VHH binders against F-box protein At4g00755. Designs and how they scored, part 1

Scores and structures below are computed, not measured.

Target 1, 377 residues: F-box protein At4g00755, of Arabidopsis thaliana (Mouse-ear cress) (q8lg03)
Amino acid sequence: MDFVNNLDTDTSLSILSCLDDPSDIVRASAVSRSWRQFVVKYSLSKNLCLKLFHQLSNVDHIIETSNDRNGESSEAGSSSLMDTRLLEKEHRAFALLARGCMSSPIESCIADAIRASSTDNYPVESILNTLEKRDRIGRTPSYWSSTGQHKTTVPESLLYKLIGDLCLITEVSIHPFQAYFQRGHPIYSSHYVRFRLGHEKDNSPHYNNSQDKKGEPGKSSIESNYVWTYTSQEFSMAQENRLQSFQLPEPVLCIGGYLLVEFLGRVQTQEMDGQYYICVSHVKVEGRSLAKSFRVENVDDNGKFGLKVLSYNDPKKMEEMDAEAGQDMDAEAGQSQLRNLEQLLNLLHRHPLDVVDYVWPDESDDEYAESEDEAEP
Positions, changes and structure headers below are counted from each chain's first letter, unless a header gives other numbers; Kabat numbers aren't used for antibody chains.
ipSAE, averaged over its two directions, is called F for ESMFold2-Fast, E for ESMFold2 and O for OpenDDE. V2 adds 0.75 times the mean of E and O to 0.25 times the DockQ between the complexes of E and O.
[cut] marks letters that were taken out.
Atom coordinates printed by the task and the answers are left out, and those that the model quotes come from them; centres of patches stay.

## First folded at step 4 (VHH)

Design A10 (from d6 with S101T S103H; framework vhh_enristomig)
Fold by ESMFold2-Fast, scan of step 4:
Structure A10 (fold): chain B 377 residues (1-377), chain A 119 residues (1-119)
Amino acid sequence: as target 1 above (377 residues)
Amino acid sequence: EVQLLESGGGEVQPGGSLRLSCAASGFTFSTYDISWYRQAPGKQREWVSTITSSGSTNYAESVKGRFTISRDNAKNTLYLQMSSLRAEDTAVYYCARVKYTGHYYFDYWGQGTLVTVKP
């Protein structure tokens, strides 16, 4: 039975609006030309997206850049043809967005570390240390540390840029730092952790236009430069030396590509100064990045934004292309080596004798004997 | 052998001033962060102040505005200028060498110098 042709508009819309799965709406649009026209005319893909992610009501306009399917015949140029083209454009964009949010693989979503609320002994104890899954480089500890405080109630935060402007976040993982080199091996952590997702304020400098160094404490407060559109519950942090994963109750669509990790309630004093510190060795974020398909532009103070479609290609095919390009990981290996070199240079500047304690990997004729310059591990 | 030797302690009246010194030997003094600590009778050791190799200074809240830490790299000597002394400042004062940049890991401590604030 073709109920779209045989029922009134209100009855058909009522039935189709009960579909909760994006694949069901796509199937409906594929049954016949009349079903597709109905799905497009009544914005069913857009309505499903709004039902799943209310923040998408803030899409002001849609821009298509990589696949122009709106180059239809302009014979009449009437408002009715323009309305149809707009609805078709919305259908394409929201159908792709729904598919991305529901079926894209879960990946690591941190692109970069921006800054911390405070940093003790910058740059040695900077937020940049949290990007790597380690608590030491050779015999040198690797972690971010806040400045010391006498009050337990002073919060600290870490700010990250996510991969792409649209990212569906499912989980944040935090590894507290245990000071294995201090008496009693204290864990410098917080009682609670809270997550915020958002975007830069309208008049703030863009990430790439900032004069501030990566991980350097900024001159302006984080609160004055960013708008937080999502705030999680306070999760209890176990006082244990392990990676702790915090699953969000519902996946959250981040519009604008910024994550704030906020640490609440200081727990551990340093024996020798009596001050409270918060330290973290690693932060990991898991989610579905939509960076290959979408960009967000001109997010205003009311949360309205432009949705830019980069590609209508299957995200799985894009991943296969990226996996083939990524068979040689020289760029990632080089970036990790540069970070290690920067840390070594900072140690040389601060404490030349501490560098004497750095143990290079065992020299071999193949790796070290053939070069005048030795690479950092 | 690494050695830190404090001097300049003594008895002083409330509101008085003292200058403590720490003479360092056996290592390249100019490349290390050095801290002042104190321990009152029957109390745990308390951090007072740190000066980095670059000359940046930090102070415990209880002494901020009253104490000034400084260093003379040519003389391998650390100083603590104490003013507006209170009964609560009565303690043995120690200097300590910071092994790691960042969190305070101390590998060498001095013998201490006693400061007594008495009416």
Scores: ipSAE 0.012, ipTM 0.250, lowest interface PAE 9.3, mean pLDDT 76

Design A13 (from d6 with S103L; framework vhh_enristomig)
Fold by ESMFold2-Fast, scan of step 4:
Structure A13 (fold): chain B 377 residues (1-377), chain A 119 residues (1-119)
Amino acid sequence: as target 1 above (377 residues)
Amino acid sequence: EVQLLESGGGEVQPGGSLRLSCAASGFTFSTYDISWYRQAPGKQREWVSTITSSGSTNYAESVKGRFTISRDNAKNTLYLQMSSLRAEDTAVYYCARVKYSGLYYFDYWGQGTLVTVKP
């Protein structure tokens, strides 16, 4: 005697609509065939996803890559049977999407650096330097630098490609660069940082990105080939030499897989030229990548897109399967090594390393030592 | 091989003038920003002045209006004209090549030339 079978549709729908956890809806659908049919018929998984992420109303169609043996594409059938197949397909896709958003592992989500709004001394001070958790390579400083500006209101931007086309972003971390080789060890940062998430414009060929060199200046600070569907608040930057983490008030679903970091309000002039600079040694993005389960296809100018399902396996279960295959390469470690080699080659090509590299001594260390000596009797 | 060689230092009375020179070789001098630094006995190295490849100049507050930086790209030579010298200007003066102009990271330094301002 199923509870659903003994209530009217409005009462049953009201009760099940009170479920706000995707796991609860999946468990409800697993209890009996009647419960599963009810969950499917009233699109509860889809409706829950839409409550969590309004952007999912822009899913135009669902594409499944599993073998279709004359099933769904059959034109021979009743309208009711075809409607049932569509509802089942939507239920499968949105249930997987909800599970991915709630239970996928939190990981580093930057796949690549694309470009900066400006770059001083390209390619040595490029955005590519921000991908690694360091501020120097031997004696050579490692950071991205904007070009100098006289006006404090000129913004700067860093553009990144995220892992996969569908990512739930929870946190962005920025490490400003402290010029340890300059007097007073100034920190070149901004008053505020703001984040945008979005996708490529439909009017740009999907492979047009491959024609442009990564990190190359010559593009607008706001990339003309991108549409921003989310813009964060302006977060205050502490003027400190540390990795500063900005947790988004609510996790944000990025459709299209692009992140723009905007730096607002220049704070530090360089003594030698009187100009304002913004410099960053590291950018880190944490979130839940759904790349193993989903791809996004054909995002139009209205934000409508195709949701392609690659696998119905739980992302955590897929990690276990990959580990059991015994040839799981850490793609991030491989990419990190390739980036390190590219940075070294760029450095050697434009600025060959000499046997004697001379860096200006740290003035603050001497002042600190003098202060400690003054404290002693 | 990159080389920077300073000259023109010496002893001078307060209020006097000196002209320092830095002869550069082993690189395309005209494309680099070049700076003057100084180091007094027992003190940290202090930036004095920078001239960009385009000829723009900037000066430390302590020397502004008294020192003039200039360059002669045809002679691969950097100059620092010092006037109204004070006892606190006593230091070894170094020229340095700017490797990264945006943040003035230096890759080559000269041997230095001593300036002594005696009352």
Scores: ipSAE 0.013, ipTM 0.535, lowest interface PAE 7.9, mean pLDDT 76

Design A17 (from d6 with D33A S56R; framework vhh_enristomig)
Fold by ESMFold2-Fast, scan of step 4:
Structure A17 (fold): chain B 377 residues (1-377), chain A 119 residues (1-119)
Amino acid sequence: as target 1 above (377 residues)
Amino acid sequence: EVQLLESGGGEVQPGGSLRLSCAASGFTFSTYAISWYRQAPGKQREWVSTITSSGRTNYAESVKGRFTISRDNAKNTLYLQMSSLRAEDTAVYYCARVKYSGSYYFDYWGQGTLVTVKP
């Protein structure tokens, strides 16, 4: 028996509100027209989204990119029919959003490196080095380095653009850099790391000026150009040469697509100059990108935004189709290779073939020279 | 052409003093950190001291309080004042330009100057 037709509204709403899986709400809406009408009328998909991710209360309006030229134009004369269409639109968008947040595959979510708070010996020791899963290219170390500092309390930060404007972030991983070419193999890290998620300010200098080169230290403060809507706890950094993963206590929905990694409490001085440095060889961000289904438009200073639906195809199915086509993976591989080639060319231009270069002669020399072992007897 | 040229080495008795100089040319000396290294026969090359572009100084523990590194940017010259010399200080002393501000990577080295501490 159809309990939506046989129970009162409050009882039915109470039962359906117990559904925690977006797929269950979609299935409920497919059982009968009465169930679908109930799900739409009482905004169950939207309520589930708001229950799971409070940031979605900031959706001001929904914009659909419709490919149907004739679908509803002949019916648009009635205000009652138009209200029903608006509720149906909300249902479709939030049902897709809930499925994306709960069921999309977890993947690598960094699209680009934007800026560091400081960079030593730019461009060789830039934030761009953190995008690749390595601490060396041939004989040359690959890492980001802050500039030196006397006080342990001066923070550093790395700014990244995420894949798409809407991303559910689950984990951030950081590989501190160990200077294998220095005596004692010091690890230049921080006591703590903290993560912020947010968006560009609507009236920031960035909107008024041409974009600067990626990874180059900017003339404007990072804080003056961005609004941070989420700030994590301070996670303790182990002083170890390994990729360290920081699982967020709850997945966090990033609206606007920017991640700031903050390094707090300097640990390691450089023997050469007695100053504190923070160095990172790799940063990885894992989450569920909704870029294939959604865009975010007109984020205001209060965090309100327009949610634009690009496609109602299942994000997981679209990713499977793209993986089969190889387009996204080929583009990512090509961009990574081009970035690596640019870095190698820059290093070659900075390393003339005059063979007067010297690297610290200890156990780390074996690791450094291992990239060139083919040239030995 | 980048060039580093050391001078001032020689033979000295224990407890004596020497002043080493390194004349730099072919680059903007004032913007680079410059280091002193030494290599004794049969031993690995040992870092002695560095002076940064801002004038900050660091020393190996074995030479602290006995050696003083300094620079004259107007003359493009690096100095190492050595006092209370010991037999263990016997080595060829090299001037080296720091390629990266935060690393022990060096792109240019001088020819070296020999310091011999003999009783």
Scores: ipSAE 0.000, ipTM 0.287, lowest interface PAE 12.5, mean pLDDT 75

Design A21 (from d6 with N58R; framework vhh_enristomig)
Fold by ESMFold2-Fast, scan of step 4:
Structure A21 (fold): chain B 377 residues (1-377), chain A 119 residues (1-119)
Amino acid sequence: as target 1 above (377 residues)
Amino acid sequence: EVQLLESGGGEVQPGGSLRLSCAASGFTFSTYDISWYRQAPGKQREWVSTITSSGSTRYAESVKGRFTISRDNAKNTLYLQMSSLRAEDTAVYYCARVKYSGSYYFDYWGQGTLVTVKP
């Protein structure tokens, strides 16, 4: 049946507006010229995207990067022809975006660690340690530690850059750190964890270069450089030495590619100084990165942005092409190698190889705890 | 290059006082926990005191109330003020950089400074 030709526009639109799968809209556009024209004319792919992710209403314009077609239709002069070209462009871009959001593989989405609200014994106990699924490197513990606090209400945060400027986030996982080298093996965690997703403020640098800033350039807060467009509920953190996964109630589209993990309510004091610490050995983020198909340009103070389309090829095929070409693989491998090198240099700088396991002759694991009565002999 | 250099040791009579110093170089002193240790002739090394990067202090029971640990981050210097000294306080005193917070794991030690309490 060809109901687009045989029914009125309102009835046909009502029927086709019930399609909730991007693939169904694409298949509908392949049925006939009438169906394709209807899908394009009534912006069905764009409308589906807006229903799924309201933030996509903030797309100000679409940029296509490989268009060899410039200066065509020199004598046209018709506004209707320009509108048709815009609708075709929107159809292509939003159809690809919807497919990416619904069908791209779920993968690990952290690109880099940016900064922590505080760090004890920097750089040994830095946020960089949370990027790898481990609590030790050989015999050397690997974790991030906040500085000590007397108040339980002082929050801590960890800031990450996600893979790409558009990323659909489904889950965040946190592994609190258990200090197996301290007496009683305390777990330094928080009562609650909360997640924020967002972007850099307009004209704000990734790092404070202080070129145009007054006052103390090294003391810029995270809040002064980022806009948080999503804030999760406070999730309860179990006081257990395990990777704890926090599923978001609905997948969240991150425009700008930044994640903030906030730790709320301190639980564990250190015996040595009586202060509260928060320590984390691993942070993992799962989602669908759209980095291979899209870039985001010029996010303004109202959240409006330019959507740049890099390729209309299937994201799975793009992954295969990237693996074969090696340029994006080289960049990802380079970042991983640089990160591993930085971690190794931190260990060598703070912990020379000749003293990695050396404390004192006849020292035992029992000496790891602060004890005023070291009388074991 | 990380270096810790102790000074201020010497001979005192019982009940006397001494102030030890440890000059640190080659690292960001303010971000590290630093400990004082001592070793008497023919005995095992004994922990004396620790001061954290935040300034919190801990003491061995044998020195509590008699010794005071402090730090000057602007001068990259650690201090141990010793009072009411006893014959059993006779030892070589070492400063050590704490490798892991709240542990007795250290990555750098000084050369030591001798304190002799003699009648």
Scores: ipSAE 0.000, ipTM 0.253, lowest interface PAE 14.9, mean pLDDT 76

Design A25 (from b3 with Y57S Y101T; framework vhh_8fcz_2)
Fold by ESMFold2-Fast, scan of step 4:
Structure A25 (fold): chain B 377 residues (1-377), chain A 119 residues (1-119)
Amino acid sequence: as target 1 above (377 residues)
Amino acid sequence: QVQLVESGGGLVQPGGSLRLSCAASGFTFSRYDMNWVRQPPGKGLEWVSGISSSGGSTTYADSVEGRFTIIRDNDKKMVYLQMTSLKTEDTAVYYCATHLTSSGWYDYEGQGTQVTVSS
């Protein structure tokens, strides 16, 4: 039905604005030239994106720098022609963005560990230990530890860089650390976890610049260098030695690519000093990274940013091509090997090469193969 | 404040005996396994012996098995290392160590006690 020609503009716009599927908007654009012109003229792809993610109202401009950009001409145009070119550019970019948010595969989205609010016995107990799905390397424990506190209300936090500047986050998983080498096998956890997503502040120094070591505690507060655009509810954490998954009530679009994990309400004191510690062995983040299609430029303190399109190729098709080539697997394996080497070097700094580990009868009685690294034949 | 204070070291001739002592304070001693570790001159750290929190289980490095005996007194918060048939290879700084924190397999806080086995 060609109702665009038979209904007034407001009625047609109201009907088409009810479409929630990017494929439906693309199909509408294919029905006739009039439908395609209408979809472009009234910014339906952009409106769909804004309906799904209000943060996209903060797109100041769109930059198309790839060879895949179509319809860009060096010819001077009239004001009306330039307006049409801008609308076509917005249509292409927001249609790709909506498709990416709705149909990109759900994958692990942590690119790097930046810093913790505090770290006990740095570098051995650094945030870097949380990047791998393990609680030990051989007989040496692998975890992040906060410094001790007497107050239960002092929060701790872990800061991560996500894969790409534009990520749709669905789930965060936390594995609290159980001290299997201490009497009573205490779990050093928190009552609650809360998640924040955001970006770096304008003119703030980067924590991860070449002068700072990865995971090294900085002198500046995390809150002073970042703007948090999303804050989750407080999720209850079970006091159990397992990976616990926290599903966000709705997928959240992160602009800027930073995740803060906050731990609230301290639970466990250490017998040695009577202080509360929070320890974590693993953090995993799942979502849809748009890194292959988009970059975010010049995020200001008001949240306004430039959206840079890298490629108009379907992110799903690019993912399939990368999987077939084995490029993603090679990159993941390389990053894991580098992290393992860094952690081994940290352990060697703590324990000289000639230290001989031994098996305690009490430890062997309590020993369970909980991680794949501890699963011995 | 957690503190481990080693004492009892000295100069002895090969075949001699020494008893090392470790005084512990600042933590619930009876809940922690205790260890002796040593550092020979120009070498790294070597684990020597361990004793369970109750004193019911002991273990020894092959190099000292049958020559050294680890003992603890939970009431006095003391760990001892009785050393017999000392060899020149036993020359080292000896440290008392335990799992005091959630970090590391063992920790040692004192300056140690020097054992020198020489004629």
Scores: ipSAE 0.000, ipTM 0.163, lowest interface PAE 16.2, mean pLDDT 74

Design A26 (from b3 with W105R; framework vhh_8fcz_2)
Fold by ESMFold2-Fast, scan of step 4:
Structure A26 (fold): chain B 377 residues (1-377), chain A 119 residues (1-119)
Amino acid sequence: as target 1 above (377 residues)
Amino acid sequence: QVQLVESGGGLVQPGGSLRLSCAASGFTFSRYDMNWVRQPPGKGLEWVSGISSSGGYTTYADSVEGRFTIIRDNDKKMVYLQMTSLKTEDTAVYYCATHLYSSGRYDYEGQGTQVTVSS
C-alpha cells in the first residue's frame, strides 16, 4: 500500500512537493503504476524543473525524434488518452532537461568563433587564435588584437557559437595578452569584461540572410543579427598575464547558443603609434552542454521556443524499466513506508536511480571533447 | 619554404556554386590555421574565412557567413572553400593563406584563382 492511493489529492501533492531533487521525482514514478500515474498527471517533473530553471518556462512545445513519433502515431481514441500522452511526453522531456542541467559533466562549451568587433592585421591577429590554449607557438605570439583607438571608451567584443542550443554556463575564462616581444612587456587588456548570452534574431525584416547587410566601422552587425537575453555584471580584469576565471553568480541557461564577450575600458597604448589596443590570447567557456539530447527551434519575439528532443529510449522500454524498478521498490517499500513521510524519504534516497532511468544518450561519444583533448598546435 | 596552390575558380551566374581548393606543401600543415582571402577588381585584400589547425573551429566574414563553408583535410594537406548563392560582389581573385607563426604573418603563394560572378 502507498499513500497516493489512501490520501486525497491535495495531501499527496503536499507530501510529494517536499521532494526538491528531480531524481527523487523519477524514483517516485518508479514505485508503482499508481505513483507513476500521479507524477505524470500532476506534472511533478515539469513543475520542479521550471522551479529550478525559470528560463525553461519559455518552452512552447516539444518535438520528438521520428522513433518517438512512432509511439505518438499510434495515438488514437479519446481526448483523455491524448492528454495522457502529452503529459507523459512532458514528464520525459523535463526530467531529462533537469538531469542535464544538474548532472551533465562540466566541459568546454565553445564550438566556433564567429567574429570580432574589429581585428588588427587581418587575418593574422584573428579571433581564431583565442580558441587554442596558448599565447605563443615557439617564439611566435598567438593572440587576437582589436584595431587601435585614441579613446579609452571604445568597446570591443568577441562572438562565439556554443556547443548546442542549450548550455548551462558556469564560468568564462579570459587570458589577456602580454606582448613579451615589446619593451616593457605591456599587457593589452581592458578594465572590465562583461558577458552576454543569446540567440540569432528571428522574424527580422532587416535580413533575409544575416549576410545581406554588413555594419559600418563602429556599427556592429552583431547587434543587428542577435538578441541578448542575459547580460552579466561588469567583472574587473586584473592587469596580469594569466588565465582569469569569471564565475557567474549562478549558472545561466543559454537558449540559442551564442556568447558575446565585451571588453570595456582600454588600459594600454602601443609605443609605436600611441593608440590603445585590446588583445586576448585565450577564451574558455565552461558549462553543461545539452547538445546531445536537445535542440532549440523557432525562438519567437516573446522568447518562446520549440524544444526538440534528439534522443530518447523507446517510451515502452522506459515504462517497462520503470515498472521493473517499481516492482523492486514496492518490495522494499512494503517493509518500511507503512506509516509516514520519513519512511518514504528514506526509501527513495536508499534506492539509487540507474542511469537508464533518465534515458540519457551515449555521453562518452563526444567528438568535440576528444578533438579538444588531442589537439596540438 | 611554403607553397600554396589555389584552383577551382571560374565563371558562374548569380546564385551559382563553386568549390575552391588549395594544396599546401613545405610546412607542417596540421599545425597551422588556414585562411581564404580575396581581392576584388580595384580593391584591397579582404579576409573571407578561417579554419583552425585541427579543423574543429571556423570563422567567416559577415558578407559570406551562411553561404560559404571552409573545410580542411590534414592528411591530404588541402583546404577548401565551398561557395553557394554567389553574388556579383563575390567577383575576386581568391588566395589561400596560412598564419605562419614562425614569421608572425601570413603569406600568399601562386596566382590565386579567379572567380567571376556575372549574369
Scores: ipSAE 0.000, ipTM 0.159, lowest interface PAE 17.1, mean pLDDT 74

Design A5 (from d6 with S103W; framework vhh_enristomig)
Fold by ESMFold2-Fast, scan of step 4:
Structure A5 (fold): chain B 377 residues (1-377), chain A 119 residues (1-119)
Amino acid sequence: as target 1 above (377 residues)
Amino acid sequence: EVQLLESGGGEVQPGGSLRLSCAASGFTFSTYDISWYRQAPGKQREWVSTITSSGSTNYAESVKGRFTISRDNAKNTLYLQMSSLRAEDTAVYYCARVKYSGWYYFDYWGQGTLVTVKP
């Protein structure tokens, strides 16, 4: 496009840095070799990711498997070529990450139940019961119950492992338990629910002390073993026997893959003992798991981590992203500030995209990038 | 096999006293909450009292101050000491094992023992 070649660098960068959709940045990189070099040189995909998810500033390094890289980066290294390869590597990883966060299908993201703050009648009333979309198995009730308490202010919590180390969370749903077999059908719930997302503490400082802490009863407290990087507002719980969905005000990127659900303000006493209980039949978490494409390695005490790219070419992932690419669910009314930007967006929106267009660099033998339809390995 | 066997029912005059027993077998009695329920002829079943595995007790308002629930874990036996009996206390009394601690949910019931308070 003429303005990249005919305008000064500051003007071109100003126009291209206005792109707020990762697909538009990738479309820009597919227009020509010079456009792609510009996008890579000025780290537009990485900068957009950092703007959307500040936690990504904690990516210390990017790890690619040898099978996932193809194209021009095979050329032997001088220091300037190594710098270019690093920028291309960042572009590939962050472009795929941005697409994953914006375009991957929303799915159920709980992998496992880890523990509860307390459990009445273990193991019958355990947190494991909350993984299933039911309040009974035949004639037997299925739910998690806290132990009884005399004070309304004693909190309870449920800890879950999410699918993968990198997951964008949009919504948490809680089904309180109604005791349909008791007089008055009481609902044992809380006034408020709050969510935390985070990771396990670094267990490998100068000496390994994690085994000693986990070997003793009572030393496995939730707060002593995890770092919470996100804490939500307190959401009000309706005192109703239904699945209640709590949409986060904005999607939250969870690095490390742990969710804590906190129940605050006890509501219902049991007639039998006069104590407050909190009971839950189901917990569901919805989001975009990036487990198929990414892993997180070596999260340290400062929150720094390695981002490992598992695959740029997962057929199921590509099929799911292609199905999702037809949906316009997050489109907001466009820019009206600059006519040149409107013309650019119109041009880019006519350009077809594939998953490989996000990650593969232009071929060194590319003579006509605009007519080249072989942007694949 | 889990069994609960009630005994000690009978006829008593108003203002009298009676002690019910429930003999438990086939499970670790000391780890369970156990309740007393009653059912008068033609009426719905009514909860009377519960004793937890920790020894905490609770009572229905209609019997509070008149009935005392207790347990002997060495003998696997539950007791209900009833005093100041009234005509309205006439019912079949059932021992019930609480499936979930502190909840009115029962997985095993005894056969019941009849208590008749004659005017």
Scores: ipSAE 0.000, ipTM 0.229, lowest interface PAE 16.4, mean pLDDT 75

